# Miniprotein binders against q56419, part 74

Target 1, 326 residues: q56419
Amino acid sequence: MEGRTLEEVQEEVFKRHGVLVPKKELEDLAKALEEAGLLLTEKVEARLKEEEEKLKRERPMRLAGLSYPEGEREARAFLEAFRASYPGEGEEARVLLMPHLEPSRVPEVYGAALAALEKTPPPERIYLVGVAHRPLKEKAAALPVPFQTPFGPALPDLPALQALDALLPFELFNTPLAFREEHSLELPLFFLKGRFPEARVLPLLVARRSPELGEALKVVLRDFPGLLVLAVDLSHVGPRFGDTPLTRTLAEEARRRDLGFLERLAEGEPEAALAFLGANPTRIDGVEVVASLLPLLRERKGKVLAHRLDLEAPTLSAVGAGTLVL
Key: E = the ipSAE of ESMFold2; O = the ipSAE of OpenDDE; V2 = 0.75 times the mean of E and O plus 0.25 times the DockQ between their complexes.

## First folded at step 7 (miniprotein)

Design k12 (at its last look DockQ between E and O 0.86; V2 from the best seeds 0.00; counts 0 for: pTM O .711 < .8)
Fold by ESMFold2, look of step 8:
Structure k12 (fold): chain B 326 residues (1-326), chain A 104 residues (1-104)
Amino acid sequence: as target 1 above (326 residues)
Amino acid sequence: SPIEEAKRLIEEAIRLAQEGREEEALEKLKEAIKILIENGASPEEVAEIAFRAAMELVRRGAPPLLILRLVKEVARAAEEAGASPETVQKIAIEAYDRIREEVG
């Protein structure tokens, strides 16, 4: 009855159903619906507040039993099976780019990340930078709480997080609810915690490019050394993402853009990598993270270990994933 | 003059910090920083003020989180006075670096 007069509703009901409902009964119904709507709104708001308060204490697993096993022994076997999916050797990483796409879709890409971690001395802490899939109140955010994994809790590096917050022109600890279902942190974290069980974590999300984040991280990494991980996916093409159905030509373009982006990053040229993408026509979701972290990527050379453009046959769409060490 | 008022507020903030009255010191410091930014103070000058106040808290054995909060609040005061995000960050980083150099 929103936007209509009660008389209009009364007339419509009579025309449609052959009954004339007195105006008072329509008024009573409208009041009852309003009261029910107010109560539902209050219940939803209370539920969201409770979930937000819980996330200020810990971030529970959301994907155990769905994307990876819940039990520790099974999780270790799962992790080693993924390593076996990549038969090559890795390289030591000071910066690691790895995907957050469903692991079963790109097993050798995650395997390549594990191979790199094998060559990497255990860090004191991991700067895990994912892509926010829900809106943030600021350009970036962190959640300074334990993240549960099958290998035990990944503990936050509070001193480093607090230093990072102090060096930003915005509040870093914002939008706890955005972390509730954020797979761009949870999926990479499973692999990272499995290989580095003693490392603390800085769980970070980027919603919009923030040059300020990169400048602050340059200072914090100087004083709190650790492994920097860019947990990002590459091209997103096809109808699921607003394109025509995937063609050979579109797939070739997506692959070319993915590899060109990664290769320029591997040459220590992050600005060139971004310029190569221009308007980002294949929707590489790593661009906002890379654009934020330029000071940490410049002049750092490395190697692309793996890439796959994975087809989603039911949607005629594809998503790219890669592993890059710097 | 505005500069004389800012100097009085800074002197008062430092004295309050020396006495362990942290929240009162921060309030006075924020007002002084606003005046200074409005009158063309450089990020380095604002960072020096934050450093001086922070060192009084360090002398009293303040926990690291309190020192970081002071750095953040000084930078925030510049934002409230209209400073760009770049300027706010320059202030925070400069103050942090000066504190780190002094106390490790």
Scores: ipSAE 0.797, ipTM 0.918, lowest interface PAE 0.7, mean pLDDT 91
Fold by OpenDDE base, look of step 8:
Structure k12 (fold): chain B 326 residues (1-326), chain A 104 residues (1-104)
Amino acid sequence: as target 1 above (326 residues)
Amino acid sequence: SPIEEAKRLIEEAIRLAQEGREEEALEKLKEAIKILIENGASPEEVAEIAFRAAMELVRRGAPPLLILRLVKEVARAAEEAGASPETVQKIAIEAYDRIREEVG
């Protein structure tokens, strides 16, 4: 009722519909809505609690049958088609930056990631660092449970996760509900698990820059070597993100920022990459992840394999995606 | 000395942990770390104490996972004692490295 009196609501209904609703009926309706709202809240809370308890055991697929096939055979064909969409060859990656955007929007960018993975020896473990699109209790979080994929469960590396937690000044295993619907992990993980079925995974989310995470991971990676994956998107421009509809000028600026960011990362200058963005007016998604992982990105030279600024036509908005190997 | 007092508290914490009195053990550990920090102990000194505690637990058949837990608890105790996140992490890393070097 947004602070309106029952009389004001009655008057508005009368003005709009020519019907005078009795005050008692409005009171009864308000009470019913309040009760329904309370019941909804209780049901939502109970459901969230149930989901949280479930997330102690496994993280189920949420985007199977939507963003990628649920069946293993179809999922393999999907991987092959995405790889085919990138005509180039990959390079060996110790660090892979790849998108988490809807795969169908940027197939060649995911194809470039697959091309890099073809040249990468199977890692024992994958440090998969995504972007938290929901609030976390801490700057970063991990979920130490199997993540379901069409290729079977991606199993956590518990020893490495525990080591990481031990080296962080906060509890790593926080906010399990943030992982429930987090596509920034699920989508990249499909490709990673498909290529490296035996690799253990450390599913990590970053909500805010955590220099502590980079320092901790530097130590952990020494003792628990693996592939580091930054699952990040680039620029977000247009009406969905608070801009005017996409123009040539806006698209050129987004591409300039995306490529300028990736190129500086490819040169081993992550601080310069962050500085280049300034206030980040095109809203590069991966900034907090890169800022958290500086110790791991410094002095690593690599190559930009792919970039795309993909138009979402219904909203006249665009999202940048890139693939970088280091 | 504050270091000697902290060492005694950690020895007591180890005894308490062996008796299944883990919460009390943690409190003694926190107290030890607090004393050290209040008296200007370096991360290395705190790590040394943690290392000794870890080695004693290992000697008594504690699983490797307890080493990591001990590192975390030492770091947490430092935080509760008012150490900065940077200091807490330095303590944890130093303790971790020393413990790993010894245990393999």
Scores: ipSAE 0.419, ipTM 0.744, lowest interface PAE 1.0, mean pLDDT 87
Fold by ESMFold2-Fast, scan of step 7:
Structure k12 (fold): chain B 326 residues (1-326), chain A 104 residues (1-104)
Amino acid sequence: as target 1 above (326 residues)
Amino acid sequence: SPIEEAKRLIEEAIRLAQEGREEEALEKLKEAIKILIENGASPEEVAEIAFRAAMELVRRGAPPLLILRLVKEVARAAEEAGASPETVQKIAIEAYDRIREEVG
């Protein structure tokens, strides 16, 4: 009975049903509703604690059977179909920027990433940097547990994660629950594990720009070399994202901003890439990741392998996706 | 003086490490770092103390993970004593780099 007094409830019942409900009965009902609310809160808290405890041991698949097949054989065929969707050759990557949106929407873009991975020597570890879609207690976080995939568990690089934590001015392992449902890690990891089954992983999320993360990673990568993967989407335009319905002009502006951002990164000029976007009017979510990783991106030249702006027709909205090797 | 107390706590931490009492050694080291930060010690001075403690543990066969834990505990102690995030990270990176240069 949100915002209603017992007297108001009693009067309402009398007017509508011609029955006067005693105050004791209304008071008992109010107490029962308050008790039910407390019980629901306790159940939610208990469930969250149970889920947090499970995340101390492993991170289960959430999108298996939805975004990719559960079985290893079917998952392998699915991955090879994405590679086949990209007609070009890849290039070796020390840094790979790839998307994290639904793969079936941009198969050629994921195919380009796979082509780059084919040309890349197998790394001992992958620094997988995604975008937090849920709040973090700090600007960035990691989860130091095996991540399940159809190709077997992606094992954490515990020494490298501990080195990273030691060099940060905050607790790296600060928000386990943020990793429970996080497609910016799960979807790229499917492809990375399929291509590099022996590589260990550092699963990292960025919520807001963290220059201290880039400074720490510069040191850690020197002693624990590996492949750096930025799992980011590009422009987000249309009503779903607080914008006007998609028009040809808006789509062309989104493509121009996506490509201008990627091309400046390809020139080894991440500060120029950020400055080009200004206020980020088409909402490129890679901005916070790039701003956090500046020392790892400066003076690294590379190539944009693919770009696509994917239309969500029901919402008149679109999301940009690209593959960049550095 | 507070600085003399910090020096004694560092000496006690080294002795405890020599006795194989790593947890107690880290607690004494953390207390010393808090006093030093509260009394205006530079990030370089704190990093040097962390480096000396780490090298003593390395000499006694401490695993790399314990050394990383020492660096993190020193950083936490500096933060608890009121050091800025920038200062905390400078301490950690400088200590880590000094240890890495020596150990290889």
Scores: ipSAE 0.817, ipTM 0.931, lowest interface PAE 1.0, mean pLDDT 90
ESMFold2 (binder alone), look of step 8: mean pLDDT 80; pTM 0.755

Design k13
Fold by ESMFold2-Fast, scan of step 7:
Structure k13 (fold): chain B 326 residues (1-326), chain A 104 residues (1-104)
Amino acid sequence: as target 1 above (326 residues)
Amino acid sequence: SPIEEAKRLIEEAIRLAQEGREEEALEKLKEAIKILIENGASPEEVAEIAFRAAMELVRRGAPPQLILRLVKEVARAAEEAGASPETVQKIAIEAYDRIREEVG
């Protein structure tokens, strides 16, 4: 009944059913629907408050049994299978760029990340920077609670998170509900926790370009050294992402865009990497993360270990994934 | 004058910190910071004030969490008084760096 008068509703019922409903009965129905709507709203609000309260204690697994095994032994075998999917050697990482799309779609790319982690000394903490797939109240956010994994809980680095919060011009621990279902953190964390079970984690989400995050992280990393992980996917092309159906030409352009972006990052030139993508709306979700972390990426030379454009044939769409060590 | 009021509030905040009255000290400090920002104080001047208050708390054995809270609350007071995000962050980083140099 929203946007309709009672007379219009009455007339529509008469046209469809040949019955004239008295105005009083329509008024009573409207009141009952309004009262029912208030009850549904209260239930939704109560459930959101319950979910938010639970997130103050821990972040449970959401993708266990779907994207990775729930049991520890099965999870370990699964992780080793991904490492085996990459035939090359890793490189030591101070900064690691890895994907967050469904691991089974690009096993060799996750395998390359695992190879890099094998060559990397165990860090005391991991700065895990993902992409917000739900709105944040601020440009970035963190959730300072244990994140459950099949390898046990990944514990938050509370001192480092508190230092980071103190150096930001906004509240870092905003929007806890955005972390309830966030694969850009959960999927990379599965691999990172499996490799570095003792490392504490700073789980960070970027929604929009935040230069202040990069400036604060530069200071925090000096006092709280650790591994910086950018968990980002590359090109998103095709109808699933609001584009035209994928063609061979568009797929080739996406691969060139991805590799040109990664190679410029590998040269220690993150501004050049961003410029290479041009002023057109980019379909690389990692752009906002890279733009936020510029001070941490400049003058760091590295190597692209793997890249793949994963085709989703039913939708004529594709997502790029890569592993970069700096 | 507002500036003289801010100076008195800072002196009171330092005295309260010396007495172990951390919450009252922080409230007086925040009030002073708002006045100073409204009257054109530089980020460096505000950071120095935060540093002085922090050192009194450190001298009394305050945990790092309380010191970080002081830095955040001082920066937030500047924000409430109309300081830009750039100024707010500059205050926080400068205060943090001064404290870090002195403590370790």
Scores: ipSAE 0.674, ipTM 0.895, lowest interface PAE 1.6, mean pLDDT 89

Design k14
Fold by ESMFold2-Fast, scan of step 7:
Structure k14 (fold): chain B 326 residues (1-326), chain A 104 residues (1-104)
Amino acid sequence: as target 1 above (326 residues)
Amino acid sequence: SPIEEAKRLIEEAIRLAQEGREEEALEKLKEAIKILIENGASPEEVAEIAFRAAMELVRRGAPPELILYLVKEVARAAEEAGASPETVQKIAIEAYDRIREEVG
């Protein structure tokens, strides 16, 4: 009935069929529909609570067999194929910016990330910062459980996560359901776990700019050193994203915007990178992460290893992806 | 005065902690922090109180997770008393840094 009264429903039936439906029959039907809706809502709530309870123990793979192979041997071969897609050598990373879109769309960009990880000494822990694709109760969140991968579980760094929580003005371990279906963590984690199987992980999501997250992470990283990974995509252009259809000119502008943003980050000037985007409005699915992590990005110089704008011709849309080492 | 009341609550919290009544001690400590924040105490002053409470837990052999829990609870008390998120975080970071310097 979606916002219709019983009287409106009765009137509509009369206008269409010239028949008055007895009000009691409409009331009985409405009551039955309400009761069915309440039972369905209760069942949905019970299912969500069950899923939330399961997430207290572990985060299962969701994209195995879809975006990457389920088996360990096949996953290793898959990862090696991505590395082979990038003809260059990497550079040691203290901070790594890498994408989280479907890897098969930009294999050379993920290959560049793998090249950087090959030059990087194995970290004791990885701070993996992704973008929330579902609402969070706070500006940021973490899930302190093992994340399953084809290479075995990525174990949480519980002491570092608790220290981070203590230094934040909100509850860090909020919204566990937001992690149930989150490719911005799962896809980068596949590559990170394949390269650093012994590293513990801090899986972090940013929904909105949180300067307090950056301030807390600065303190935690000092006492719990590790690799900082920003798992972010760049320009989102075209009707798939509610924007203007892609043209050659808009694609060139998106490439210039992505590279201008990355190069300013590579110069250790994250505020300049954000200001550059503000002057050149294109949705970049990572600006909130960079804005949250300013204290960790300032004065760190590095290099853009790869960039690609992935074109989806049928929808006249595109997504930018890049690998940046700091 | 409110400041005198806060001092008495802190003394009572220390006594309760020494008696092994840690939950009641924390409640008195949180009440004292709310009074202090309402009366214009600096983040550094509140952090010093949290540090002293943390050192008492360390002396009693408390694990790091209980110390971090104490820092979080002190910061939450400041928030409940109307402290801004910036002030709440400053209290937590200052307390954490002092504890780290002492314990290592």
Scores: ipSAE 0.761, ipTM 0.917, lowest interface PAE 1.3, mean pLDDT 89

Design k15
Fold by ESMFold2-Fast, scan of step 7:
Structure k15 (fold): chain B 326 residues (1-326), chain A 104 residues (1-104)
Amino acid sequence: as target 1 above (326 residues)
Amino acid sequence: SPIEEAKRLIEEAIRLAQEGREEEALEKLKEAIKILIENGASPEEVAEIAFRAAMELVRRGAPPELILWLVKEVARAAEEAGASPETVQKIAIEAYDRIREEVG
C-alpha cells in the first residue's frame, strides 16, 4: 500500500549494487514512477515469492534474444562469429578466467575463451563461479536446478553440489532469487554449453570472499574432477560507476592493473595478484572470487590470451575484460 | 510473432533516437509496448524488451540520461496501453535494476 520515497530507492540501489547512482538520475526515475501514479502492493511481493518457488524447478533464459540468439541454429552461428573474432588457436584449460560483460562489447575476449575451450578435453562437469549482482544470505550460493540455454538445459551436478554443501559451514542453496537475473552465470554458460553440451554444471555465486568455499571446492574436485571457470570482469572506472572522469593516464593505469593482476595469476601467484591491486582503486570485481579460490589457483601456470579495456567515450568510463588459461 | 514484431520496433526506435528523431522513436516504442500488453505479455517480458533497448544504447555509448529516458517512456507506454499501476512499477524497477547490473 505504501509508495516508495527517493531516499528509499537510493538506499536499495546502493545496497544492491554497492555504487551510489547520481541523484539526478534517481530523481528522474522517481519522478517518472510518481507521474505514473505507482504504488507498492502485496501482489508484487506475492509474485516475487511465486518466482522464487519456480526457481526450485528450473532457471529460465533471461538474456535470450538480447545478448545471444534464442534459436539453436542462430546461437551456433553466433558462437562461430565470436570465435572468428579471435585470431589465435587457444590453449588447454584446467582453469579458465573469462568475462561476463555483454559479449558484443568485447567479442575478441569471448573468442579467446572459445579458442581455449576448443583445445580443452570435454569435462564431465564445469564449476562455474560468477559474481553476485544481488544480495546473498551467505557469502556464496548455488542453485541446484537445470539452467535453460538455446542448446538445451545445462543440468546441475547434484552429487557434486551436495558434497560441496555438506562441507560448507553455511547452507549453499540459500538465495534462489539471486539467480533469477544473473548475467555473470548466464552469459558464460551460453558459451560453455555451446562447446560442452554434455557437461553438468555447478552454478556458483560469490558475494564476499569465502575461504571456506575454496577449501571445500579443493576437496570436492578430488572426487568430482572438472573444469573450473571464473566468470569475472576486470577494472570498472569512470563516472558511470560513480567515479572520476577517465583520462588517457587513468585508462593506461586500468590496463596496467588488469594485466598485472592476470599475469600474476598466470604465474600461479594469486596472493601476489591480490597484493598487486592493493585497495583495488579501479574496482576489479574478480578479487572476491580469486580470494575465495586461492587453494585452487596456487602454483598453476598459464597464459593471458586476450585483454580489452572497453571505452565509453560519452561517459568517460571503461570496463576491462580478459581471458586467462591456467 | 508479437514478441518478434515488438523487438523489431524497439530496434527501429533505437536507430531513430540515435538519429535525433525522438518523436518517431517514441511512437515505435509505444507501438511495441502496446502489442506486448495486448497479447498478454508479463511485466518481465516488457522489462526484458526495455533491457534489450537499453543494452543497445549502452553498446553505442549512450549517456545515462538517454537510458533513463527509455525506461520512463516504456513505463509510460505500458500505462497508456492499460497496464495496472502495479505492473507499470514492476516494469520500471526491473528494467532499471537490470540496466544497473550491466553498468556495474
Scores: ipSAE 0.000, ipTM 0.258, lowest interface PAE 11.0, mean pLDDT 81

Design k16 (at its last look DockQ between E and O 0.80; V2 from the best seeds 0.00; counts 0 for: pTM O .773 < .8)
Fold by OpenDDE base, look of step 8:
Parts: C-alpha cells; sequence; structure tokens
Structure k16 (fold): chain B 326 residues (1-326), chain A 104 residues (1-104)
C-alpha cells in the first residue's frame, strides 16, 4: 500500500486476477496486516531487548558449527588444519593484522596468522579490534563480557577496558547489539583463543575512524601490555559491492591496493598506507580501523606473511585477505 | 559560595568513597562539578578540582576501579563545561597519568 488507494489496489487485483475483491475485505486485510506488523515490531523489539540483556552477561557463539566446529576437539583439529595450510614460518607479533572473512575461503591467510602466533609469547591480554558491520552509537565500542568459544570463554580484561573508557571522550560501552552477530570479532577470536587460552580479551569495534581510540589505546597499552590484533579484510570488489563481475583487470587492481596497503603498513607508515588508497575504490575494509590506530602502527616495521584475493564464484565477487605482523 | 558548596560535596564524596559507597561518591562529585560549571568555571578549573578530589580519594585508598571512574568523571566534567573532544581526552590522559603516578 505504498500510497495507493484501496480502489487502486482493488482495480489492480481485478486486472491481474479477474477477481473483484470487496472493499471491506481489503480494509480488513489492510487492518490485519497493520496489526500483524505492529505485533511483529513489538515482538522484534522485545526480542532485541532480551538479546541486549543477555549480552550484559556473555556473547554466545553465532558461527559455531557453521564457520568453525563447536566442539573443542574438533576445533583443535580445525586450528591444526588451518596452520598446516600455511607452509611458511611466522614471526613474533606485537601487532597482528589478520582477516575476519569466512575461514574456509582463505585458510592459508589464517594459517599465516597462526604461524605468527606460534612465534608470539603468550600475551596477558589481546586487544581485538574488529570492523563494525552494523551502526554504532559512537565511533567505536567495546563489549565487556565473556565471548564464548569452543575453547571456553574469552574473558574480558575489565581493568584495561575501564582504562580505555576513561581515556575516551565518549562512552566505550555502547551498542551491545552490534556485537551480537559481529563476525569480525568472533572469527579471529576463535584462532586467538585457541592459541592463547589464558589471554584476556578486549573486544573492540570500529565503525568510523577515531583518532581518540588510538591515543587512548597508546596509553592503555603502556600500562596494560598485550597483543594488538586488527581483524580486518581488504578489498571488496565485484557485483556484491557495486562493481562489474570480477575481471583480470579488477582483480589486479584489488591485489595492487591490498598489497600496497599492507606493504606500507609493514614499513611502519600507516599514513602512507591510507594515502595510497585515496578514495578506496576497491573498498578495503580495514581503513577505519587503521585510521583509528595510527599512533600504534607508526614506525613499527614488520612483514606481510600472506595475501589472497578470494573469488566468491556465485556472485563473481572477490574479497581480499591478508596477514601482517608488526 | 558555590565554590564552598562544591568543596563540601567533594568532601562528602570522599567520605562516601571511603565507606565503599562509590556510586554515591560519584554522584556527589558530579553534583559538585555541575555547580562549578553553572557558576562559570572553565573546563580546566573543573578538571583541576575534580582531579584534586580524585587524588584525595586515591590517597585515602580508593580502589583502582574508582580511580578510573573518577578520571572519566573529570573528563566528563570538562566536556560538560564545553571542552572539545580533544581537550577532554587530553584532560583524561593527564588525570590518568597523574593518578597512576601517585598510586605507583
Amino acid sequence: as target 1 above (326 residues)
Amino acid sequence: SPIEEAKRLIEEAIRLAQEGREEEALEKLKEAIKILIENGASPEEVAEIAFRAAMELVRRGAPPELILKLVKEVARAAEEAGASPETVQKIAIEAYDRIREEVG
């Protein structure tokens, strides 16, 4: 009923189906649909409120049994298989950039992350910075609750989270519902928790570049040392993202952008990495995260361990993923 | 005077904090800050007063959790007084560092 009168609907039904529906029946149907819509909205709101209340206690797994195994034994075998998919050796990470793409799409990239983690001393805490694929009330957010994993709960570092909140000019603990289904945290966390079962976690989301976050984290990391993880994907190209189907030219451009971005980060020049992207025509996912964490990325040299541009054949689209150690 | 009233509220906040009534202590601090702002205190003045209150709480054995809340309140006070986000963060970091130096 997008601005159409009941008479117009009646006429359209008659034209299409040869049936004259009485106006009264259309009115009753419209009313029933409206009531059903209201009931649905109320139910949805009530459900969202319930989910928000649950998120005050824990963040349950959403992708267990889909993206990774639910059972611990199977999850360990999964980790081992992913590690095996990367034939190289890792390096010690103080900062790890890794993907949050569906693991099965880029196993060797996750394998490279695992290889880096093998060379990394167990951190006391992990600052896990993901991308908000849903709107946040603020530029960034945290959820200060346990995140469920097959390896047990990833426990929050409450003191470090509180310190971070104290140093931000906005409320850090905002938009808990944004964390409910956020895969940019859940997928990396599987690998991180599997490797570092005793590490506390600071699950952070960035929706928009926040220089304040980087400045705050710089202070917090001084007093609460830990591993910084950027859980970001790279280029997003093809029809799913508004482009033509993937071509050799488009794929070469995506790879050029991805590698050029990662290499400049590996040189310790995050501003140059951002500048290299310009308008970001291939839609590198991690731009807002990197832009938020500049103080932590400056002058840190490292190495690109892996990169893949993975084709999603059904949509002729591709997503870039990379693993970078700093 | 408004300043004397704010000071009294801060002293009460300190007492409340010593009693483990942290939320009430924070509310008194907020009230004191509000009075200062309403009477034309600058963000820097408000921050300094809030910081002094925080330091006194720290010296009296305030738990770390309360310290961080106090830093946040100092920053919030500056914000309410019209400080830019950058200034607010600067104030917060300064307050945080100074408090941490005091507690070791």
Scores: ipSAE 0.569, ipTM 0.812, lowest interface PAE 0.8, mean pLDDT 89
Fold by ESMFold2, look of step 8:
Structure k16 (fold): chain B 326 residues (1-326), chain A 104 residues (1-104)
Amino acid sequence: as target 1 above (326 residues)
Amino acid sequence: SPIEEAKRLIEEAIRLAQEGREEEALEKLKEAIKILIENGASPEEVAEIAFRAAMELVRRGAPPELILKLVKEVARAAEEAGASPETVQKIAIEAYDRIREEVG
């Protein structure tokens, strides 16, 4: 029945199997399949509603035992191993750009972030801005609940979140289900909570650039100072992302785009960083976050601490990750 | 006139806020703001109205989340009258800043 009439199906069954199935029986089957599909839809909708209600209370770990250890002592050792993978020193960050790529793939990039955090006074709160990998009902969203980590719950900064919501022309708390599996928050949060166990968190996602978010955050950060973290990845190149297999030329272009973007951000020139990417031919996924946060990035100078274009050998593809302090 | 009706609604809303009847005050403000925006009110004028109502809630010791909700809802009432998201945000930020200046 996928693009066929019932009569066509009937004729094919007779041709192949020598049995003529009456149209009435095929009609009854189609009706039963529609009813079964409706029941499946109802069960899925009920399950999603249940998950949504759970997310209004807390956001549980989804990647423990997969991307990082579940136990606190093992998680602490895991953090120290990452720090050890970066032999350099960090610098104090007022703004930190760090990846959300699987940590084991870019250990020194996460290690550089830890090095920066070592030089950063413990903040009252962290504005953690990730990239929505599922649709949001608005350009951006937050989830004002505790996020579980092996180091205990990362508590939300409710006064700052409420202020932020009040200053936006849309509802900030709009898509709880988008946070359920969102690794762009969970993976960086593991590192941030491990280093700043007392900091509250504003867990934010950007789906599409929102100048309104940047203007509101400028006001909220003035009144609720804290660490701004852009949890973003860089270039995505190769067949997994629609290109030819990774070549040295494609990899060189991706690296050039990544570093040129980061360097312009490090000069306090976020508009120039975006202009440098043009149509974003290597698919840097940090673009919508940077474009939203322009008022917070202008004139902040800093340093690129690490970069890696990580090869995915099975897919002949690569993903870039970097660490930038401003 | 529409402007006289809007002024009457605002005066009633301020009185309701003074009495701690926050939801009723908000309903009156929403209608007034729609009329004012449709008749040429500036974002600054709408922000002043939000600020005045919010300060009555502050005087009664209302929790910050209620005060912020009032500011947001007043700003968003302008949306029904056709205000751009930028204008809605200007209203909210200006009202918020005035409240923070008075309260800290």
Scores: ipSAE 0.759, ipTM 0.905, lowest interface PAE 0.9, mean pLDDT 91
Fold by ESMFold2-Fast, scan of step 7:
Formats: C-alpha cells, sequence, structure tokens
Structure k16 (fold): chain B 326 residues (1-326), chain A 104 residues (1-104)
C-alpha cells in the first residue's frame, strides 16, 4: 500500500471489479497481512543472521552441481573442456576482463580467459572485481573469508585486504550477506582457482562507481602486486532486460557496442570506452566497474581475445561476453 | 586554543606510543585529529601526524596490521569530525605512502 489510504484502496477495487469492500474487511485484511509480514520478517531476520554468522567463517559454493561440477576431478575435466573450446594461444595478462555469464552459454569466451591465464605467470594474489547483484551499504565491498571451490578454498589475502580497507573512506567489509549468492565472483573464481590454486584472492563487489576504490587499489597493487580481474558482462538486450525484442539490427548494434567498448579499453583509453557507451547506451554492468578502476586501466594496452553475443531465442534477448587482456 | 590542545594531545600520544601504550596513544591521537579537522587542518598536516605516530609504533616493533589500523582509525576520526570522503581518503593514502617510504 505504501502511501495509500484504505478509502483509496476501496475505491480502486470498486472501479476495477465493481465490488465495494467494507472498510472493516479491508482493515482486518491489512492487519492480517501486517501480522503475517511481521512473523515472516522475524523468521527471515533470524535466517539472515544465521547466514551472516556462517559467512564470518567461509563462503560456501552455491552453484556447484548447477553451473559447474561439485567434485574436483569432474570440475577439472569441465575446466579443460572450456580451454579446448578456444583454439588460440592466449596472451599474458596483467589485467583480465572476463565474463560472469553462465559459462555453458559462452564456452569459447571462458576458454580465451583460460588461454590468457595459461600464458600468465602464477600471481601471488588475484584482485577479483565483480558486480553486486544485491544492495551494498557502501559503493563497494569485500568479504575476507575463504571462498569454497571444487579445487579447494580460495584463501583471502588478509594483509592486502586490510591495506585496501585502510585506504578507503568507508568500511570495506560492510555487507557480508551480499556475498552469500553472487555469481559475478563465484563463476570467474571457479576458473581462476582451477588455474592458480595457490593464489590468494581479494573478492570485491562494485555496486556503484567508486573512484576511491580505484585510487586505493592503485596504491595496494603497487605494494601487493597481483592479477587484476574484472568479471563483467557486456550488452544486455531484449525483453528479458526490459528492452524491445532482439532484431538483426539490434544484435549488430550490440556487437558493435561491445567491441567498440573493449577495443577502447585495449588501447588504454578507459574514459573513451565509457564515453563510447554513453553515446551508445545499453545495460552493461561493467560500466560501474570500469568507471571505478580508471587509474588501473589508463595507458595499459592489450588485446581482445574473444567476443560473443549469446542469443536467447525463446526470449528474443542476448547478453554480450568478452575476454580482454591488458 | 583548540590548536594548542591538539598539539598537547599529539605529544601525549607520541609519548604513550614510546612507552608501548599503543591503545591509549591511539585514543589521544584520534582526539587531536578531530580538533585539527574542525579547525581547518589540511590532509597533509593530518597525514604527517599519523606518520609520526606510526614511526613510534614501528620503532617498537609493531606489526603491519597495527600500523594499518592506525591509518584507518585516524581517517575515521577525520570523518567523525566532518571531513569529506575525498579528504578522508587523501589523509589515509598520504599517511600510508609516507610510512611505506620510510619503512620500505
Amino acid sequence: as target 1 above (326 residues)
Amino acid sequence: SPIEEAKRLIEEAIRLAQEGREEEALEKLKEAIKILIENGASPEEVAEIAFRAAMELVRRGAPPELILKLVKEVARAAEEAGASPETVQKIAIEAYDRIREEVG
């Protein structure tokens, strides 16, 4: 009801259904719904508190048996199948942009990322920057606990995370529950842990552009060098995302937009990449991550290894995915 | 004056740190930082004060974790005194950089 009066609700029901609901019945219904809502809220709060307490110790797998195999041997074979789906050699990455879209939808794009990791010397730590799909109390957040994978736990780099927290104008460890279910970290982490089993991780989520995150990360990366991974998807087009149904023209525009964005990043021109998207607007969740990390992306040249627009025919929708090494 | 009180608190914090009383030193330092921010101190001035306190902790063999905690707590004190997020971060980065230059 929000700001509605009982009289307004009564009037709307009468206009739509020709029934005048007595005010007392509406009051009784509102009280019953409020009471049921309070009981549900108490139970939800208790459950969330339990999950939050668990997250102080570890972050369990949520997509095992769904997006990737739960067992280590099966997970290894699965990862190698993705590598095999990309015929190229890859290139060394200091910064890697890879998707977080369901891997089975774009296997050659994940294969390109694996090829790049194959050419990259094992990093001591990975700065894994994903996109928050749930609200954060601040613009960005991290969770300083082991993240479970089929290859064993990905251990947090506590010294680097503490240094990052010290350099931010907000509390970095601010929303543990946002990490309970977060595919933008879990799916890339599966591949990263499979390739670099000894690397520690800084699992980071961006909800809104945070230039202060980029400034802090520039300092931390100098003292705690590692691989920077931007786990972002590209164009989101079609009714599933609130747009008009996908046509050949819209698909071509999405591909051109994705490639134009990636190529500008590959030239070390992240401001130009953002300006290009501003002139050609779409639902790209990577915008907030790139805008936050500008100091880490400027003057860094590289190469687009793969791009695909994954077509979802039943919904006439599509999601772009790409692999970029810098 | 408030500035003279802040200077007194800073010298007290440094003395407490020299005595190995790190938690008491931090509380005096935070009190001084709030006064300084309220009276228009620059981020560079606050960072220098944090650096001085950090160097006393380093001389006492404090681990990096305590030094980073000091930087964060100084930045929080500035925020509590009304410093903007930009100023808070500038204090933290400048303090951190000065400490790293000295310690390596």
Scores: ipSAE 0.808, ipTM 0.931, lowest interface PAE 1.0, mean pLDDT 89
ESMFold2 (binder alone), look of step 8: mean pLDDT 73; pTM 0.627

